# VHH binders against p49116, part 27

Target 1, 238 residues: p49116
Amino acid sequence: EGPLLSDTHVTFKLTMPSPMPEYLNVHYICESASRLLFLSMHWARSIPAFQALGQDCNTSLVRACWNELFTLGLAQCAQVMSLSTILAAIVNHLQNSIQEDKLSGDRIKQVMEHIWKLQEFCNSMAKLDIDGYEYAYLKAIVLFSPDHPGLTSTSQIEKFQEKAQMELQDYVQKTYSEDTYRLARILVRLPALRLMSSNITEELFFTGLIGNVSIDSIIPYILKMETAEYNGQITGAS
Short names: E, the ipSAE of ESMFold2; O, the ipSAE of OpenDDE; V2, 0.75 times the mean of E and O plus 0.25 times the DockQ between their complexes.

## First folded at step 20 (VHH; framework vhh_8cml_1)

Design m6 (at its last look DockQ between E and O 0.64; V2 from the best seeds 0.00; counts 0 for: pae E 2.9 > 2)
Fold by OpenDDE, look of step 20:
Structure m6 (fold): chain B 238 residues (1-238), chain A 125 residues (1-125)
Amino acid sequence: as target 1 above (238 residues)
Amino acid sequence: EVQLVESGGGLVQPGGSLRLSCAASGFTFDDYAMGWFRQAPGQEREFVALISWSGGVTRYSSSAKGRFTISRDNAKNTVYLQMNSLKPEDTGVYFCAADRYGLEWDKYSTEYDYWGQGTQVTVSS
C-alpha cells in the first residue's frame, strides 16, 4: 500500500540523439522515437504497481497502450524533441512517397489526419500547460486501463487506475486550487488518444528502424532490457 | 468542370455573425481537405481554417480560433465557415480552397488544387 506514484516517477527526461542533423532523416526520427518509446516503457516498469501485476500482464498492458503512452510522451517532450520539426520532416518524406505513387489516396488521407491529430493533441496539451506530475498521472491512468481486450487481473488494474485518478485529483486540487475545472479539462483530453491509430504511429516513427518487425513484438524485449541498454539499441536505415 | 462557389458573404456590424458556404462540384469532394482563406485589400492571402477529409480534424488561425467554426457536409459537397464575433479586421474576400493531400495546408504552400472566386465579407459599423 501507499501512493501509486512517487516523485521518482515524475521525472521524464528524454535525451535526443546528438548531433542533430540539418536535415532530419528517417534514421534520426526513428532513433528519437525509439528513445522515447524505451523511456516510456521503462517508466512504466519503474512503477511498483506495474511490477506487481507480473510479466505477462505487464506485457499485455504495454501492448495495449504503448501508442497512447508514446503520444503522451510526444506531448510531454515536444520541446526537447522539436516535435514540430520532426513532424514537418515526416510530412516532407510523405510528400515524396506521394509523388512516387507509393501510397493509395485513402492511406494518404489516413496518415495525414493522424499527423494532424498528433499535432492538435500536443498543442492542446501545451496550451493546458500540463506539468510533470499531471503527465505522470495521465500516463498511469492510460497504462492501467482495464478495458483492453485480453487482459488478466482486470480488477487489480482497475484499482490501480482509480488510485492514479485519485492521486491526480488530489494533486490538481492542491496545486491548482484556483482552477476548479482543471482536472476535468485535463481528463477530457484522454479520449483523443484512443482515436489515434497505433499502426499509423508505428509507420510514421518506427518503419525505418523496425522494418517488418512490429512494436508489439519487441515490447517484451524492451521491458526486459536494462535501462542502460536501450540507448542506441534500435538502429535502422537512414 | 471543377467549381468552388462561395456564398454567404455580406455587410455586417462588428460583433455580428456570418455563415459562409462553399459548394463544390466537378471532383470527388471527400478526397480533399477543405479550407478557408481570406485576403484584405493590399494584403496577402492568409489562412483562416481547414478541415480534414472526414471532418475529424480542424485547424484555425490564431485570429479565427474561438470565433470561427469550419465544418463540412460530404453528402452535400459543401464546406462551411461559421463566423461569430466579427471584427473590422476580418474584412476581406474569403476564398474556399481544396487540397487533396493537405500537406502543410495551413503553412506557406504554393500547392493548392482548387480555389473559389471568393465572397466579400465586410465588417463595419
Scores: ipSAE 0.598, ipTM 0.836, lowest interface PAE 0.9, mean pLDDT 91
Fold by ESMFold2, look of step 20:
Structure m6 (fold): chain B 238 residues (1-238), chain A 125 residues (1-125)
Amino acid sequence: as target 1 above (238 residues)
Amino acid sequence: EVQLVESGGGLVQPGGSLRLSCAASGFTFDDYAMGWFRQAPGQEREFVALISWSGGVTRYSSSAKGRFTISRDNAKNTVYLQMNSLKPEDTGVYFCAADRYGLEWDKYSTEYDYWGQGTQVTVSS
């Protein structure tokens, strides 16, 4: 009926754990990543179109795309997070695991290629100077993807994705009228998100998660949380 | 013994092309990211291009992007640099380098595990 997203969906403010340790560690990285994950899930849940799909469809959508949303969040918040410093600390931990013979050479190569692709994606988004409105619509396009197997309501999901694409086009035309090819340059970056492995993202950012529980298994609980609980998880105030 | 042997350098006119090769031996080539660097007289060695162990990811300096192409043939333990539209500022000694697992992913100079002896590229009319 109305616009897919409102101005409240453009605000995406990540706050980092404090105090920042002298040496980054698994706990700090995991808490930082958890805050971004909860912020991303809170964002998705707040969208009226998402709410309209029903609880089972919502859970299926987020299970299918949480890693892509998380990766867009990393790119959007790369400066605030000092993502390059976090990735360097992760590589240092990986080097220790190599010395202790805890990982196969093939796994090491997979993890390092993922880190390279992640940094390349974030750098390309920074070079394009993607703004908060554009990020919000890109996240909506990723969220309302009808292409994932096992989804119900595929026709309605596709209509919401088309609406997000239309609203992004309108925004870019009005805001960047002098740059005819901006929309195309932005959209060309999206296929890279499908190359990101949720398994490797969990290894890189969520190693300290209690109970060794996969993100996929906790998504229903995250989506049911009260707003006050979300805010406590996002800011560490609990 | 580890060896990286560059070849294919030479004299070329501005606008011309060269294809550099780097033959590797003495290590497990498939575990290494491979890079090309260059050094002009009186200058610091500078990054040109980088390719992952599988060839799935490539990176280029701003001066190389669009003109140079890095590739590798893991069956032949060889990495290549195709250089097109050469300019006088491309003149220098070109080195290949190997970095195990790409662990120096955020560094574009002298931190690599192995280096070749270099091959001279001269672009002049």
Scores: ipSAE 0.342, ipTM 0.710, lowest interface PAE 2.9, mean pLDDT 86
ESMFold2 (binder alone), look of step 20: mean pLDDT 82; pTM 0.830

## First folded at step 21 (VHH; framework vhh_8cml_1)

Design n21 (at its last look DockQ between E and O 0.10; V2 from the best seeds 0.00; counts 0 for: pae O 3.6 > 2, placed apart)
Fold by OpenDDE, look of step 21:
Structure n21 (fold): chain B 238 residues (1-238), chain A 123 residues (1-123)
Amino acid sequence: as target 1 above (238 residues)
Amino acid sequence: EVQLVESGGGLVQPGGSLRLSCAASGFTFDDYAMGWFRQAPGQEREFVALITWSGGVTRYSSSAKGRFTISRDNAKNTVYLQMNSLKPEDTGVYFCAADRYGLEWYKTEYDYWGQGTQVTVSS
């Protein structure tokens, strides 16, 4: 069996909506987030091992880990996205909602903590100076997680995860030979992803775009979307 | 040691201007929203302005809106409050504060506070 990932899986280029408005409105945020989501899912789809699991299993995996993939994507694309500015804008929008008494104090704290966690995670990844290969492998490890409820073919998923981990290890040893603990430092960041609420992420980044439709419900459609359709969306959504 | 040190306060006449500065140290400045608060004699401390960690979003109290401008320089770990068209009712001790979340209305305690700088607007 060949490697789990190839160099083609390392490329992860997000195209932002253009032009960037002076004021980041909800639509811009949602569009940006959607593009990242689509990119992340299509990245997953491009992995032969992912395809080998079959459509049902694929869908289930993405449903289970989309938030983690998305968050890794945020970290990876933080500069291109101007993530800090986006997050600030989200906070601003939330403040408006708060002033309108739409959210309880506890909910506000919960949401704001989530935002902070996102920012902290992204900052931590930046501090580690995670490269494209490492991100690809981390995303693969997250994608092929066998411990989500309701998954089929868990043995095979586990094998793929192990393969991802091994390839990451090999890469890190090869590329960062002088940093003996780099692998460990990278891997210990993954638990932070599990602490983040998918519901809150969805609310923060997607509410203005998807309305009453959940990310969970649209995942199958995104996975079935042709690359041409995705590209068309990128070019047309200015 | 975490420090917030306010400066720039003083005595001004009504209609005058002041620029307050708050120098931060001992923590990751750009990870915090920064705010200005004030406390008039015999009154409770009140919110004046807030700026998010990236500087991309600002918020002002109704009293400050249109007259005050909050800004920050993350390279200098400093937040500023430009106060124009000052009124006697603007008199008070102005405090700099750091908040991870950037929401003044639901928090009873902020992460870090300065000692304050006196602003007096009087004819």
Scores: ipSAE 0.032, ipTM 0.413, lowest interface PAE 3.6, mean pLDDT 89
Fold by ESMFold2, look of step 21:
Structure n21 (fold): chain B 238 residues (1-238), chain A 123 residues (1-123)
Amino acid sequence: as target 1 above (238 residues)
Amino acid sequence: EVQLVESGGGLVQPGGSLRLSCAASGFTFDDYAMGWFRQAPGQEREFVALITWSGGVTRYSSSAKGRFTISRDNAKNTVYLQMNSLKPEDTGVYFCAADRYGLEWYKTEYDYWGQGTQVTVSS
């Protein structure tokens, strides 16, 4: 009935583990990624439209889109995270695995292409100078996607997505009134998110955190956490 | 054994087009990201474009984006650079380069280099 997002949903402040080590290691990368994941889940859970869908629908929706939300978060926070440095460290660790013959050539190519796809996505978003309002609406469009297999309540999800699209359109037209094509340029970046592999994202960013458990499997528990638990995970004090 | 042989360079007027080709041999082409670099006289070699083994990811310099298109044909072991709307500042020697597994995607220490083909944009 009111706006889909309020100003509280525009704020998205990631705090990095301190101090940053001179040589990035898997634990620093996993902690940094974990903070972003929990910040993204807290953001999604705080939206009244999301709350209105019910727990089963919430779980299904987030399982379908967590990697897209995470990837938008990486792009939005790329400077704060020093994402290029993190990706370079991951590439260096992969070179060690290549020299020790631990990975097949096909797997190496899959992982490396994903890394560069991610970096090129983040660069394209930076080049467009996407602002915090635009990121919030892009995340909402991704979150309320009715197209994922196995969803229920798809009519209501579609209505929320259309509302997010409308509010983004209104914002862009008002704020960037002289730039007729800005909305189109922003929206054409979204298909790239569907090409990101959640399996490879887990391998790159979460191997030390979740072991053999996929993020898909823990989402119901994350969504049921109390606010104090979220704050602990976001700050690394859990 | 390894060869990267560029062709398709030449003289063209401003606003014109050229298509560069780079034929590769002596290595497993499908394992390499392929790229184009250029060098004007007295200048450092500069990045122009890159493409992964599958063609699924490309990268362009700011001066190339929107005007140049990199592509590859793995069946022919060949990478291409379609250059449109050419400007005098595009003049230089264009080099093909190969980067195993894309490990040097943002760097300049590539595994293999061609000898280059001259592109001259002038009236």
Scores: ipSAE 0.679, ipTM 0.883, lowest interface PAE 1.1, mean pLDDT 88
ESMFold2 (binder alone), look of step 21: mean pLDDT 81; pTM 0.824

Design n22 (at its last look DockQ between E and O 0.63; V2 from the best seeds 0.00; counts 0 for: pae O 4.1 > 2, grease 24.6 > 24.2)
Fold by ESMFold2, look of step 21:
Structure n22 (fold): chain B 238 residues (1-238), chain A 123 residues (1-123)
Amino acid sequence: as target 1 above (238 residues)
Amino acid sequence: EVQLVESGGGLVQPGGSLRLSCAASGFTFDDYAMGWFRQAPGQEREFVALITWSGGVTYYSSSAKGRFTISRDNAKNTVYLQMNSLKPEDTGVYFCAADRYGLEWYKTEYDYWGQGTQVTVSS
């Protein structure tokens, strides 16, 4: 009963590592991305509907959608992160790998198309001036996707997704009452998230931290993480 | 030997349309993002549009978006620029260019350039 999200779920404040280096390196990029990932995972954990699904279902949902949540987070925080600068630095590092013959031509093309799709997604969201409420509901829509194999509470998940869609509709109609097509323009951006590869996201943003494990493997530990440990990761404290 | 040969330019009235073609040879077309640039007399060359090797990603300058469409036919090693609703400020020489793996984006340091085709929009 009641709204799916509260005002506390609208707040999404990312704190960047300080100081910003003169030349962006893999460690700065990985730390920045890790902070966003942790913020996104703990955002999802804070939702009462998510908590109600149970621990195993929670893990399955986040494993299935973490890259979409991360990508929405990149778009929402693109200015704070200086995302265009980070992507340019990644391209420069990629050029070094090309000169050393460390990547196949097919892999280079996959990575570059992913970077371009990501940049265009973020640009399209910025042009729509998507606000914090809209981002929160879009994240809820991608989080509560009933389509993934192995889910046990599929009907409940679908009902939460429908509730997120309804609350987004109500918000947009009330807040942007003179823009009849805003909801449609926002929702048609979501299919682009399905084109994002979690494998490539890991390679672009997380290679310096993950080593020989994937984000999929660490999600259960992130979701179980106590508040003190979480705050240490967000602030970059050692 | 690498060749990029543009065609389809000409004189057109404001509001009219043109379709530019660029035939490519001498390199592995499927490894290259293809772009269109233009240059007015006395001006710097400016980006118009680009398209990746698969055609899955396109990007347009602000002046081109909504009016121009870039496309490619990898079987024919050809890239196209459909230009609609042409304006006098679209006048210039249009160049196609090839960028291996798309690393240059909108910048002008593409690997290969054509000689250009003239587009003139005037009453």
Scores: ipSAE 0.293, ipTM 0.705, lowest interface PAE 3.4, mean pLDDT 86
Fold by OpenDDE, look of step 21:
Structure n22 (fold): chain B 238 residues (1-238), chain A 123 residues (1-123)
Amino acid sequence: as target 1 above (238 residues)
Amino acid sequence: EVQLVESGGGLVQPGGSLRLSCAASGFTFDDYAMGWFRQAPGQEREFVALITWSGGVTYYSSSAKGRFTISRDNAKNTVYLQMNSLKPEDTGVYFCAADRYGLEWYKTEYDYWGQGTQVTVSS
C-alpha cells in the first residue's frame, strides 16, 4: 500500500463566515465552528484508508474522535479564526448567563477551565510552530485511534495509525533534521486532547445549532454530504 | 474581609531565585482562578502567570515561561510563584490576583488584588 496521506491531505483551509460582525454573536461562532467541523470531517473522508474501513467503522471513528479533530483544527486555524476573539466572545456570553444564575458554580469552573485548556493547547501548538504536514499526520494519528470503545477492525485501524506515525517521523526527520526531539515534543501534545470534554466543546461552540441536534447524531450525515451540500448546510446553520 | 497578602519578595542577584506566596482570606479560594501580575517602575501592570481553580491548567507570559512556575494549595488558600533565573528586567512589584472566571479573559476588572511585594533583581 502507498502512503497514508498525500500532499492533498495537507491543505486545510477554513473559510470564515463573511462579513465578520462587529459583535461576535452566537450564530457567527456556531457557523464558524460548524465550518471547521465539516472541514475536519471532509478531510477525514478524503483519506483512502478511512474509506477502506467502511461506513460503519469510519463513522464510529469520527464519533469517537471528533472533539480531538475539532480541537486540532482550532489550533491549526487559530489565526484565521481569530480564536482568541471567539473564545473571549464565548466567555462574554457565558458571563451573561452566569449573572442570571443559570449555571452552578461548579459548572462555571468546568466550562471556564475547559476554555483555558483549549487556549493553552492552541498556544502550545503555535509555540511549537506546527506546520501543515505535521497537523495532517497528527490528525491522522488521532483519527485512526484503535483504543476507543466499541470499534471494529481495530487491527486495521492500528496499522493505519502506525503508518501515520511513521510518515510523520519520516517527515520530521527530513524537514527538521537539526531538531532530533521535535517528533517527541509534538506527539506528547496529543494526550491533552483526550482530557477535553466533547460535551463542553459542543456546548461552547454548537449551542446555536438549529434544534436539539448533537454532533454525534449529525456525524453520519456530514460524512455523506457532498461538497455542495456541505456549503449549503453551513449557510443554513447560522 | 477579602485579603490577598503577598510575601517572599526581596533583593536577589541576576540568575537567582525567589518564591512568592499569596495568602488568601475572606472568600472561597477554590472558586477563583489565581494569578500573578507585575509592575515595573514607570510601566503598566502586566500579566505573569495564572492557575485555574483546580490547578489543572497553568498559563504563563512569554517572559515568564520556562523560568517561573505557578502553583496553588487550596487547603492553605495560597498561590505560589517560583521564579528562577531572574533577570534585572523582572524587577517590579508583584501582585496576586483572584478572579472567578479566569484571569486575562475579556473582562473589565479582576475581582481581588493584593497590595504587592517588591522584587528587585540587581547585581
Scores: ipSAE 0.024, ipTM 0.460, lowest interface PAE 4.1, mean pLDDT 88
ESMFold2 (binder alone), look of step 21: mean pLDDT 83; pTM 0.839

Design n23 (at its last look DockQ between E and O 0.01; V2 from the best seeds 0.00; counts 0 for: pae O 8.5 > 2, grease 24.9 > 24.2, placed apart)
Fold by OpenDDE, look of step 21:
Structure n23 (fold): chain B 238 residues (1-238), chain A 123 residues (1-123)
Amino acid sequence: as target 1 above (238 residues)
Amino acid sequence: EVQLVESGGGLVQPGGSLRLSCAASGFTFDDYAMGWFRQAPGQEREFVALITWSGGVKDYSSSATGRFTISRDNAKNTVYLQMNSLKPEDTGVYFCAADRYGLEWYSTEYDYWGQGTQVTVSS
């Protein structure tokens, strides 16, 4: 009965597609986003507690929280991804398409507000200077959320979440001993993740490759992906 | 059997126009994003244009931007590429491709590919 997370779970290295194009096209954006999504899910899969829940339960968890995990990943990898540039490119690519599809002004507003929320969240995380350990624990807290509908083993999930929270507390106390309110400042950012629409996130980052197939529907396939395939995809090898 | 069949290629003078078509069969067309790629002689295959399942998102390479237009008719299981103001540099084999899940990120790993159609821009 060791810790929920180890040092191996702290590493979260996103490799961007290479070479970076002069013009960020939708395909590049979608590829980048897909890599992040895969990395996030692979990260979850690497946690022993996650595996202990069983395939059905852990799949349900990821389905419930993939948007939150992805968003935390965006925040964590914002510099490497040049997230601001990507978001700007997304807006540019969507403008003409939105007009062509005759989307309502309200829908446009919703999409733009979502982009703003994403950027604001990422900026807030940057301002807090969240480190790799804190991100790992935050992701674990988000992953092991028992309050999603339709979950099984909610008691066990709750225990894992509590463990993640305790470990985060211990880490923050040890590492940031002079900042007595850091833990609270970090945790209060989590509600912002629940305000973000998974559908809009999917539309912004994944429509170029997935089409009308939902992230929800492909999650089981991603979780079953072989490590070698994943590594190859992430590193750009073959 | 899955098939993507490109058509509409040919010889055209600089400044001319062509309309490529790609007819799909053997799979649920409206579940896939569709793309156009091209390969010039001695060069690698490169991205030209992309359109999502409903046409809600369109994207183009820098070279294609402002000159090419991608569209699709899901009732006909067909994707199109209108190419205007063609240049000699646009010469190559143009390929239609389909991607469903986005599990393959690279341009060479789409789910389905056509055999290509030759486009030659020459005076």
Scores: ipSAE 0.020, ipTM 0.263, lowest interface PAE 8.5, mean pLDDT 87
Fold by ESMFold2, look of step 21:
Structure n23 (fold): chain B 238 residues (1-238), chain A 123 residues (1-123)
Amino acid sequence: as target 1 above (238 residues)
Amino acid sequence: EVQLVESGGGLVQPGGSLRLSCAASGFTFDDYAMGWFRQAPGQEREFVALITWSGGVKDYSSSATGRFTISRDNAKNTVYLQMNSLKPEDTGVYFCAADRYGLEWYSTEYDYWGQGTQVTVSS
């Protein structure tokens, strides 16, 4: 019954693999993306409202929205990640596949348009100067989305989303009191997240995964991961 | 032979509007992102706007945002730049460019270039 998010949910600090190679290879890109994914999942599972929905509902919610959370994470961490450099490296790697005629023209256009949509989204968020509190509430709004297929407890999920929206409104009104339309400008960015393809995100950022497993299949394991094991994954400790 | 032919440039007063067109031929237009660039005398060529093959993604330079609109008509193999609230600083030669699959982003390394159309904004 208290606030949906506390100050512990605002901190979102990504550490990058070290050292940064002169040539950004697929391994560096995949490790960087994996760290962001784990950070995003750890963030979600730390929320008491999320914990209260139960394990099956938690898994279903994250499966439905992980790409939206990941994309918000990319926008929030774009400078730390040097995301524009990573996207340029991804395009360079794609050019090899194009030269070798490994992809259909339609698939190439689909992938490239997704990359451009991602860059446009991140630029629009940077232009709005979205802060860490606002990102935390936006992530909560996408996490507690009741309209995903196959969800149970949608009434409770909707109430949590409404609470996230109210807390965002309160924060924006207190912090940006001179900017009457800031909340509206922020919220209209969210539909772009639903246009992002999880399959293409996997291809762009996670192509180095062994076997043909999807992010969808590993989500239950990430959500159950112990804190010590999680910290080992994101610090690069061997 | 590939051709990009710009038109619609001219002289306009500050605050006025112009609509540039670029007719494309000799390549599969629907595979290309299209861009507009401009060059003032003695200056480097600078990015103005781009649009993907479907029109699903558009982007603008900071100087163009809110004033210019890029669009395309794939049935006519034509890309447009609607320029509103023109300023003297917008004066220059405007070039249409084509980038297969959108691989060049904002760089000037596009595959094909038009010869340009002059835009002059003067009191």
Scores: ipSAE 0.436, ipTM 0.768, lowest interface PAE 2.4, mean pLDDT 87
ESMFold2 (binder alone), look of step 21: mean pLDDT 81; pTM 0.821

Design n24 (at its last look DockQ between E and O 0.09; V2 from the best seeds 0.00; counts 0 for: pae O 3.0 > 2, placed apart)
Fold by ESMFold2, look of step 21:
Structure n24 (fold): chain B 238 residues (1-238), chain A 123 residues (1-123)
Amino acid sequence: as target 1 above (238 residues)
Amino acid sequence: EVQLVESGGGLVQPGGSLRLSCAASGFTFDDYAMGWFRQAPGQEREFVALITWSGGTTRYSSSAKGRFTISRDNAKNTVYLQMNSLKPEDTGVYFCAADRYGLYWYSTEYDYWGQGTQVTVSS
């Protein structure tokens, strides 16, 4: 039936809001994160295997894994978006909330540990020099995860995940033939994604997006958008 | 009064092991990321290892990774550094440091510092 991903699914070009302000405020951070979210959703929706599962299954899969896809996107685009600068700005805004005594100590610790797990994950991916093909297959492995509760068609989802794993293996063996352990080193990075909290990701990156509406709630509408609307959301052009 | 008291240093042969301890008092230990730094003669303090309040996140310098293990026991208000496969380059004074909420995770400026314990690796 042909490859799970084609070369068009490897392209993942994030464009940052311009101009970059001298102080990274909440609106710049939220716009940057929003562009990455819509780029990630557009990527997932464009995969023929994903389309074949049907609309209800598509929504269930993306609800279960959007935070892992977003986190892989952060790692892939960390240099383009100056992620370390964005995280420093978030910590600075958090320090103001701490001094205003607006957050419990337990919540502060949860948020800060999440930030450091995210930064260490991104650093580990950069050290491995993960390329665009490898990111595309890692995202596919995460997207087609049969383990999430409430999924239908789990047998077909599992087959697509196995296909993504096989295609990643073939790619790594051909492209990095002298590095017999590269596939294993890449795959052991995935468990860290399970530790990322979608609730905290929303607080870090999306506090100004739409008030109290969660990303989970808007996923069906994002997946139904026309291509022109996606392009507007990715670039802020309309 | 805040105190960080290091112990467990000494003279060790190359390839040997040491376990450093840092006993903390005078602050809420469970709110702090804890770390180890070292200083060789004539050099600045350099980062060795760091661990969050829960133990769930750690960071190691490139020279420490794979050889050293940081851990903590919140019931005893103590952080540890297990140092294996010691080399002469590991010689120096080892300092314990505390970082409230991990706000200084990638910095060399921390809220509290100990007085240090000497580690000497020589044959």
Scores: ipSAE 0.446, ipTM 0.781, lowest interface PAE 2.2, mean pLDDT 88
Fold by OpenDDE, look of step 21:
Structure n24 (fold): chain B 238 residues (1-238), chain A 123 residues (1-123)
Amino acid sequence: as target 1 above (238 residues)
Amino acid sequence: EVQLVESGGGLVQPGGSLRLSCAASGFTFDDYAMGWFRQAPGQEREFVALITWSGGTTRYSSSAKGRFTISRDNAKNTVYLQMNSLKPEDTGVYFCAADRYGLYWYSTEYDYWGQGTQVTVSS
């Protein structure tokens, strides 16, 4: 059996909406987030092992881990996205809602803490100087997580996850031979992803775009979408 | 070294105005939301106003709303508090504070604090 990932899976290039507005409005944030989401899902779709699981299982996996994939994507694309600016804008919008008494104090705290966690995670990844290969493998590990409820073919998923882990290990050993603990440092970041609420992420990044439609509900559609269609939507929105 | 230095405080009569300034140094100013707090004698420190990173959003306490205006100049690394229609109840030490993540609603400890400037409103 060949490698789980190839060099083609390392490339993860996000194209931002253009032009960047002077003031980051909700629409810009949502569009940016949507592009990242689509990129992440299409990345997953490009993995032969992912395809081998079948459509139903694929959909279930992405539904279970989209937030984690998305978050890894945010970390990976933080510079291109100007993530700090986006997060600041989100906070600004949130503050407006707060002033209008649209949110409870507890909810505000929850959301703000989530933003903090997200920022800290991304900062931690930046500090580790995670490269494209490492991100690809981390995303694969997250994608092929067998411990989500309701999954079929869990044995196969587990095998793929193990393969991802092994390949990451090999890569790190080869590339960062002098840093014997790098693998461990990288892997210990993954639990932080599980602490993040998908609902809050959805609310922060996607509310202005999808309205009452959930990310969960659109995932099958995104996975079926042709790359050409996606690209067309990106170009048409310019 | 991180520093927040407040200025502009003083003695004013009721109905008067003051403009406070807070000069920041030693950190990336535009990466922080900036806030003003105050502490009256014998009372706890209380929130007065906050302005976000780019100045796009401001928040005021109920007591400050309509009378106080927070602003910032990122080029000067300075945050301001224009205080109008001052009341004796506004008397206290005013503190400038920096909050990187905008968690000011529930933060008990901001990232950086100034030493404060005294504002006294008295006839």
Scores: ipSAE 0.051, ipTM 0.409, lowest interface PAE 3.0, mean pLDDT 90
ESMFold2 (binder alone), look of step 21: mean pLDDT 83; pTM 0.844

